# Ledger of designs, part 5: VH-VL binders against NFX1-type zinc finger-containing protein 1 homolog (znfx-1)

Target 1, 210 residues: NFX1-type zinc finger-containing protein 1 homolog (znfx-1), of Caenorhabditis elegans (e9p860r1531to1740)
Amino acid sequence: RQQHRMNLTISDKIVKLSFYDNVTDAENVGLYPDVQGMATNLFFWSHTSMEESPDEVSWLNKHEISMTVALVKHLLKQNYTTNDIVVLATYSAQKNLMYREYANVFGSTPDSNVIPVETVDSFQGKERKIVIVSLVRSHRGGRENTGIGFLAVANRICVALTRAQHGMYIIGNGAYIMNNSELWNKIVNNLRRSNLIEYNLPLKCVAHGN

## First folded at step 25 (VH-VL)

Design zi (from zf with heavy chain S54Y)
Fold by OpenDDE, fold request of step 27:
Structure zi (fold): chain C 210 residues (1-210), chain A 119 residues (1-119), chain B 112 residues (1-112)
Amino acid sequence: as target 1 above (210 residues)
Amino acid sequence: EVQLVESGGDLVQPGRSLRLSCAASGFTFSDYYMHWVRQAPGKGLEWVAVISYYGKRTYYPDSVKGRFTISRDNAKNSLYLQMNSLRVEDTALYYCARDEGYSYGFDYWGQGTLVTVSS
Amino acid sequence: DVLMTQSPLSLPVTPGEPASISCRSSQSLLHSNGYRYLEWYLQKPGQSPQLLIYKVSNRFSGVPDRFSGSGSGTDFTLKISRVEAEDVGVYYCMQGTHYPYTFGQGTKVEIK
């Protein structure tokens, strides 16, 4: 059984560890180029800003949106386009706010300069060169239902973290989610051991390679 | 400093109503679930009610469901428990407690307010 | 409702000696997020309850390391490695996984 989608770092650090322990990497994924402007092709950009849930059903995190915008703009400067990048939001309220407040950056029109934002469920079965995942949940939540909500659903998290080809960048509160899910505890700890999670996003100078 | 101060406890006859209050300070009130827990004299703890951050979700045990109503006013940093159709078995010290949600337990408790239901 | 059964209900201890309290749930406390919301509370004489352990084995902030929680399945244990005079009170386990939340009967720890 081989996977033909994800770069070797994603496969090694996340997929084989948490989702598909009997999967090997196809030859094509070993030939993927590095993501321009990024120090790594996998990174967890962590923060500690709280999320909001006005209706107590869906959640949004305004700080994560700002982070996402910054990252998208950076990637666009590297000549990536709407065909190369997708933002996956774990909650519809996050997606909706992105479209509403940052319509110049985010949008669903394919032949435009805007970057699409999709919910995790809507992107099932799909893939993109660069995937930015906004986790949203950071501090709040009751014990009812699925715990930390969407983030506690293993199959949905699997979908969210297995859509990227060349690069995946997760935006969320790593310190929080790792203490509220066994799955995330495993993932975040593994990323920590590899220095792939930090509060600062490591970038790479294209001119110098550093 | 986190503080929870209950009030409203009184001596009432069965069938009467009573409203308890819990005044919160020292933290962002709307960031926490709030609970009521009661303790009959010389007895153990009994969970009474919970309310979510903005009051959209509430849960009760069968022992008080239909009679008690938990509510909150985040603008006033206040938690309430409306108790109707009181019974003798409702006699207890009523605590309000703070709950972060997924991570911890009830990390802060008030000193309680005594409700006595007697004929 | 989930029944929480503690044992023993009374535990006389000598200072410096270890103590162990058991709590059994009538059903699994495993939440969909992978954690078990089993908590231990201590109510010292004349005081409000205070949190000791959360999610089976995590000590709350400020709780001495002589306290430890463990458990698997439906069996949970609170241990005190060396009982001190200040540890006197009633200990309660509570499950916070299923509504309604339920407490154990309480275990009264006293100095012999």
Scores: ipSAE 0.334, ipTM 0.762, lowest interface PAE 1.6, mean pLDDT 93
Fold by ESMFold2, fold request of step 27:
Structure zi (fold): chain C 210 residues (1-210), chain A 119 residues (1-119), chain B 112 residues (1-112)
Amino acid sequence: as target 1 above (210 residues)
Amino acid sequence: EVQLVESGGDLVQPGRSLRLSCAASGFTFSDYYMHWVRQAPGKGLEWVAVISYYGKRTYYPDSVKGRFTISRDNAKNSLYLQMNSLRVEDTALYYCARDEGYSYGFDYWGQGTLVTVSS
Amino acid sequence: DVLMTQSPLSLPVTPGEPASISCRSSQSLLHSNGYRYLEWYLQKPGQSPQLLIYKVSNRFSGVPDRFSGSGSGTDFTLKISRVEAEDVGVYYCMQGTHYPYTFGQGTKVEIK
């Protein structure tokens, strides 16, 4: 099978090692430009900040919102537009809180100027040049099959991690997700071997901002 | 230092009630699922109950379901087991145990409190 | 309920020799997240249980390298490559994949 969506780093480090055998890359994906302002086109921006779920049903992570907003601001300074970027949240409560935070940070921006925030299910079959994935769950969980089922379901993980054309940036607690999903264990280990996961997001230095 | 200290074990007659407590210290109690596990004298281990971070979910085996109630008070760092309609077969050393949640299982156990049910 | 069956129930050992304990589950322990929550605990005389092995084959922090876990399907094994005197006690397997969580009957390891 030949894939036509993802740049070579995402295909090599995520798809070929974790999801699919016998995948080759079409020529068009080898011609994609590097994401401006980023040291890499694929990165897991890790943290250890606690999520919140007072009802143990709705999950959100305010720190991941701050990380996402910071990355979105950086990318907008690189002249990316709202048509180039999507944020995928694994929980609807995170999506909803992100939209409220956009208003607080970016002012009363019209929807045409707001970076889309979608759930993984609502974005199935779609793609963007740059995808930011907020995993939300970071510390809490149990061994019962509730509250983390989305993150453990292989087809939903595959959907979330195959939406990006040029670059993909995952925000989450790497240690936590490894210990709570065997598939994520494989993914994070592949990223660690390639130096694509760390607490500090590597950026490209410019003398003057754009 | 992580500590779990059980209390409230006693000698009681069948049909009576008893409440066990487990005082937790040295860790953020509300970040953990908590469990009760018992061991009848000379016998093996039996899992008895679990409670989620804020008490929204609890689970029990059939041997105690409907008679035992696990609860927690996160403000007091305390875990409880209310045991009603006690039977002779409930005689055991009762441990509280914390569930690390990152896949380590029951990484810390208390020393247990003895419940004896006899006529 | 998942029945956990240990064998043997009593295991006399000579220090320096290997030991092996078997644990069989009545159904698959595969969790929806891809892991199997099969754990091994040691209860030394007069002590509370202590965790040795989690997720089938991972040694818990501070557990000596002579302990190893393995398994496939419904068959799991704890091995001690060279038994030491301090390894005496009762060993339990436990499944934590399905409620209710269940323990094996225990294997009492003693010096011959």
Scores: ipSAE 0.293, ipTM 0.735, lowest interface PAE 4.1, mean pLDDT 85

Design zl (from zf with heavy chain K56R)
Fold by OpenDDE, fold request of step 27:
Structure zl (fold): chain C 210 residues (1-210), chain A 119 residues (1-119), chain B 112 residues (1-112)
Amino acid sequence: as target 1 above (210 residues)
Amino acid sequence: EVQLVESGGDLVQPGRSLRLSCAASGFTFSDYYMHWVRQAPGKGLEWVAVISYSGRRTYYPDSVKGRFTISRDNAKNSLYLQMNSLRVEDTALYYCARDEGYSYGFDYWGQGTLVTVSS
Amino acid sequence: DVLMTQSPLSLPVTPGEPASISCRSSQSLLHSNGYRYLEWYLQKPGQSPQLLIYKVSNRFSGVPDRFSGSGSGTDFTLKISRVEAEDVGVYYCMQGTHYPYTFGQGTKVEIK
């Protein structure tokens, strides 16, 4: 079977390793352009900031939101538009806070200057050139939810990480989630081996090439 | 330094009630699940109850369900166990224990408080 | 409820010799995240229990490397490569995957 969606880096570093080992890449994905302003077309931007929850069901991470905002603004400066970028939040509370507190950055209206935010489940079956995934969970969780809740469900992880075409950027606590999910352990370790996970996001200046 | 100090243990007759307390210090109390575990004299360990970060989730074994209630006051860094309709078989040293809830087990335990139920 | 069965219940050992304790669960402890919440605790004489091993095979901070945990399916093992005098006490396995959490009967390790 062939995949026609994800760039070669996503396919090689995540999908073939963790989800579909028998998948081959179609010719079209090899022709994808590099994401402007980014050093790589796949990156895990890690942090160690704690999440919050009003009900212990839905969670939010304010620091991740600020990181997401910074990344979105950077991409917009590269002339990407609302049609090119989507933010995937693993929890509805994260999405709602983005829309409520950062309405100048996030929105569902067809405005070139606002970026849509969707939950992972609502974006099933869909795709976008650039996908930013906000994982939210970082420090807290009961055993009944494996400490990472939604992130422990393999099918949802698959959906979250297979929506991007040209570039995917994951924002979360890599050190934490890799210790609370065997699947994430594999993914994060593989990204580490390829230097695709750091606490600093590597950017690329189009004008200077660095 | 992480500390858990249990109190409230006493000698009571069957059918009576007793409330145990656990005072926590040295860590952010609300960031942890808290458990009660008991040990009858000369016997093994028995899990009694758990409470989530905010207290919204609680679980009990059938042996104490309907009689015991675990609660917490995060503002006071305190864990409680309300024990009603006490039975002789409830006689035990009661420990409070800290649990992150995901990576580790019960990484810190108190010294326990003794509850004796006797006619 | 998940029944945890330990063996042996009593284990006399000579210092410097290895020791092995078995723990069997009545059902799978595998969680959807791929881990098994099987823990080992040691209760030294006159003390509170202390965590040794979590998630089957991970040593807790400060636990000597002579302690090791392993397991597959429903069978789990705690091993001490070289028993020391300070290792005396009662060892308990505990499953934390399913409510209610349940302990094994305990294994009393003592010096011959």
Scores: ipSAE 0.365, ipTM 0.792, lowest interface PAE 1.4, mean pLDDT 93
Fold by ESMFold2, last read:
Structure zl (fold): chain C 210 residues (1-210), chain A 119 residues (1-119), chain B 112 residues (1-112)
Amino acid sequence: as target 1 above (210 residues)
Amino acid sequence: EVQLVESGGDLVQPGRSLRLSCAASGFTFSDYYMHWVRQAPGKGLEWVAVISYSGRRTYYPDSVKGRFTISRDNAKNSLYLQMNSLRVEDTALYYCARDEGYSYGFDYWGQGTLVTVSS
Amino acid sequence: DVLMTQSPLSLPVTPGEPASISCRSSQSLLHSNGYRYLEWYLQKPGQSPQLLIYKVSNRFSGVPDRFSGSGSGTDFTLKISRVEAEDVGVYYCMQGTHYPYTFGQGTKVEIK
């Protein structure tokens, strides 16, 4: 089977290795440009900052919001527009906090110059040049069904990780997610073998003097 | 080094209440799920309770549900088990245990505190 | 509740020989996240329990290579490739997939 959406790196390192046995890339995806200002077109930007759950039924991660804001600002300086980038949050509380606390960066209206934030479910069937995924969940020692439940469901993982055309950047606690999902264990190990997961986000920059 | 020290075990009559404590040190207590596990004299292990790192989620087996309450004070690095309406079958050595997190095993256990319920 | 059944309950061993302990669950231990939370603990005489194996087959840090775990379906096994005198004690399997978490009855391993 032939796929027509994803950059070759995303297809090779995530989709072909983790979700599908036999997928080939269409010629048009081989023509997608590299993401400017980034060392790679695919990266898992890892951290160990803990989640918060103010009402015990929803989850957010303020550190991941700060990481997302930093990455968005970097990409906008690389001549990407607010129409090129989407942020996917795995929990609506994360989306709501991003809109409420960072209204100068995030927004969902068509007449705004801000970056849209969507839940994975609300973004089904859509695409964007650059997708940033905030995984949110980050804690130690939980086995209850509400641990990483959404993130453990193969169909939802597949949707989240197949929305990007040019580049995809995942923000999450790598150690937590791989130890709480067998599928994520496979994904993280594939990324680790390719040096596509680290605590420091590798940027591609050649200094230019003024 | 990681240390868990239980206290508060005593000899009590059926129907009475008792509160167990577990003092934690050598790690960031607020990052970990904590458990109580008991062992009746000469018997095997029985899981009793778990509490999430924030204290917001707790779970119990039916044998103690409604009578026991696990709680924590992260500012004091302390875990508690409030035991109400005690029964003779609650007689056991009570351990606190740390859930290691990423491995999901009980990697550190205290020495236990003995609760004896007898008339 | 998930019933965990260990066999044998008593296991006399000769030092240097292999040993094997079986643990069977009354239902699947497959968590929605793809892992099975089957753990093995050793309680040495007069001591608190200590973790040996987690998620069926992973040795906890500091556990000697002679310990191994395996399993399929609802049947799980702890093996000791060469029993040593320090391995004496009671071995418990535990499932941590379904609340309430449950232990097996224990297997007492002692030198013959």
Scores: ipSAE 0.156, ipTM 0.681, lowest interface PAE 4.7, mean pLDDT 84
Fold by ESMFold2, look of step 25:
Structure zl (fold): chain C 210 residues (1-210), chain A 119 residues (1-119), chain B 112 residues (1-112)
Amino acid sequence: as target 1 above (210 residues)
Amino acid sequence: EVQLVESGGDLVQPGRSLRLSCAASGFTFSDYYMHWVRQAPGKGLEWVAVISYSGRRTYYPDSVKGRFTISRDNAKNSLYLQMNSLRVEDTALYYCARDEGYSYGFDYWGQGTLVTVSS
Amino acid sequence: DVLMTQSPLSLPVTPGEPASISCRSSQSLLHSNGYRYLEWYLQKPGQSPQLLIYKVSNRFSGVPDRFSGSGSGTDFTLKISRVEAEDVGVYYCMQGTHYPYTFGQGTKVEIK
């Protein structure tokens, strides 16, 4: 089958390598511009900051919210609009916290000029030029299923990682997710081989190109 | 240096209660799931309890469920095991252990504290 | 509960020779996340247990490469390619996939 949504980096590094289907790229996706202000169009911005779960039923990660806000502000300075960007959260508690505490960036008014934040499930079938994915989960020692199963299911991963047209930026604890999902282990290893995962987000200075 | 130090083991009669403590140092205690594992004299290892990093999730085998309670105080870097209705078969060296948490496996163990239940 | 059965229970060895310990589980150790949580521990005389192998075949940090783990389904094996005197002690397999977590009976490795 021929895909018409994703730029070549996302298709090549995620879909073709990790999901092993017979996918070709349409001509229009080869013409997508690079994301302004970023050194790459696909990146896993890794961290080691722990999740929070006051009730251990719902999960949030405040550090990932700070990382997301910083990236969104950077992209808005590159003249992207609120129609160009979406933030996907893997938990509704994360989405709700983003709106509650960062309304000037992630508001939800009827005619909002702020970046939409949605859950992965609620964004199924939709797309955006730039997608930021917040994975949330980051802890040590829990082997019981406390929600990683959402991220371990192949179709949920496929939905989350195939929403972007021009660029996709994943925010998560790489060490945690690769050690808690065999499928994510494959995805993270593919990204490592291509230098698309690190603790520092590679940005680009327009004046110098570095 | 990671250290786990158990205390509170004693000689007690069947039916009595005892509380074990484990003092943790050298790591961020509140990041980790913690376990108790016991070993009867001359016998093998038996897993006894686990507690999540916040303390809200706990699990036990049937042999101790309803009698033992694992708890933690993250401000004091301390793990506890409250043991009620003790039986002679609870006689063991009790270890606290840290789950490494990315690779998973008990990477650090204390030296253990001996509980003897005898009439 | 998952029953973990080790064999042999006693294993006299000569330094420099290989050794092999088997561990069988009463049910699959496949976790919903795709991993199998089968671990091997060594308890040297008078010491606390120490982790050797996690997730079936991965050596823990600082564990010599003469130790290797393998397995599929319900049958798992720890191999020591060339036994050294420091390898003496009791070896335990443990499953951490299903609550309650359970250990094998132990295999006592001694110099013969």
Scores: ipSAE 0.487, ipTM 0.786, lowest interface PAE 2.2, mean pLDDT 85
Fold by OpenDDE, look of step 25:
Structure zl (fold): chain C 210 residues (1-210), chain A 119 residues (1-119), chain B 112 residues (1-112)
Amino acid sequence: as target 1 above (210 residues)
Amino acid sequence: EVQLVESGGDLVQPGRSLRLSCAASGFTFSDYYMHWVRQAPGKGLEWVAVISYSGRRTYYPDSVKGRFTISRDNAKNSLYLQMNSLRVEDTALYYCARDEGYSYGFDYWGQGTLVTVSS
Amino acid sequence: DVLMTQSPLSLPVTPGEPASISCRSSQSLLHSNGYRYLEWYLQKPGQSPQLLIYKVSNRFSGVPDRFSGSGSGTDFTLKISRVEAEDVGVYYCMQGTHYPYTFGQGTKVEIK
């Protein structure tokens, strides 16, 4: 079994470890270019800002939206377009807020400067060069399944983390998530060991190479 | 310093009502689930109720369901337990306990308030 | 409801000796997130319960390393490698995976 989608770092650090231990990499993924302006083609940009919920069913994280906007703007400066980048939101409320409050950055209309935002479920079966995943959840809560299905459902996690080709950037509270899911615990710890999770996003200057 | 202080315990007759309070301090109250746990004299611990950080979700065991109501006022850093239709078997020391949720257990407990139901 | 069964209910121990308490659940405590929310609490004489172990085997902050939790399936164990006088009290296991949360009967640990 071969995967033909994800760069080698995603495959090695996340997929083979947590989802598909018997998968091999096709030749084409080894030829993927580096993501311009980024130090790595996989990174977990962590934070500790709490999420909000209008109904305790769907959730949003305004700080993550700010982070996402910053990252998107940076990538656009590298001449990536709406055809290259997608933001995956784990919750509809997050997506809706992005569209509503940041319409100059996010949208569904054809525009080279507008980046599409989709829920994880709506992007199943699809792929894109660069995927930004907003995890949203960052707050303590009960142990019952009260809307944190994404954190507890392996299939959804798999879908969210297997849509990227050239680069994937996860925005979320790593410390929180790793304590709320064994699967995320495994993923986050592995990323830590590889220095692929920090509170600061490592960028690369194209002009200087560092 | 995290503190939980229960109050409201009293001696009451069966069928009466009583309202317990738990005053929280030293932490962001609204960031935690809160529980009531009771202990009959000389007996073990029994979980009584939980309330979510927003107060929108509550759960009870069958032993108190329909009679007890847990609530909270985050503005006042207070947890409450309204106990109606009290029974002799409700006699216990009632603890409030803080719950971080998915991470730890009940990491902080109050000293308890004694409820005695006797005819 | 999940029944939590502790054994023994009384455990006299000699200081410096090891102690072991068993807790059995009537059903799996595996949460959908992959963790088992099995906790151990100690209630010292005249005091409120205090958290010792969470998620089967994790010591809470400040808990001495002589305490250890383990378990698989529906069988869980709290061990004290070397009992000290301050360890006297009643130990409770609690499952926090399923509502309603349920405690074991308690194990009274006392010095011989």
Scores: ipSAE 0.143, ipTM 0.697, lowest interface PAE 2.2, mean pLDDT 92

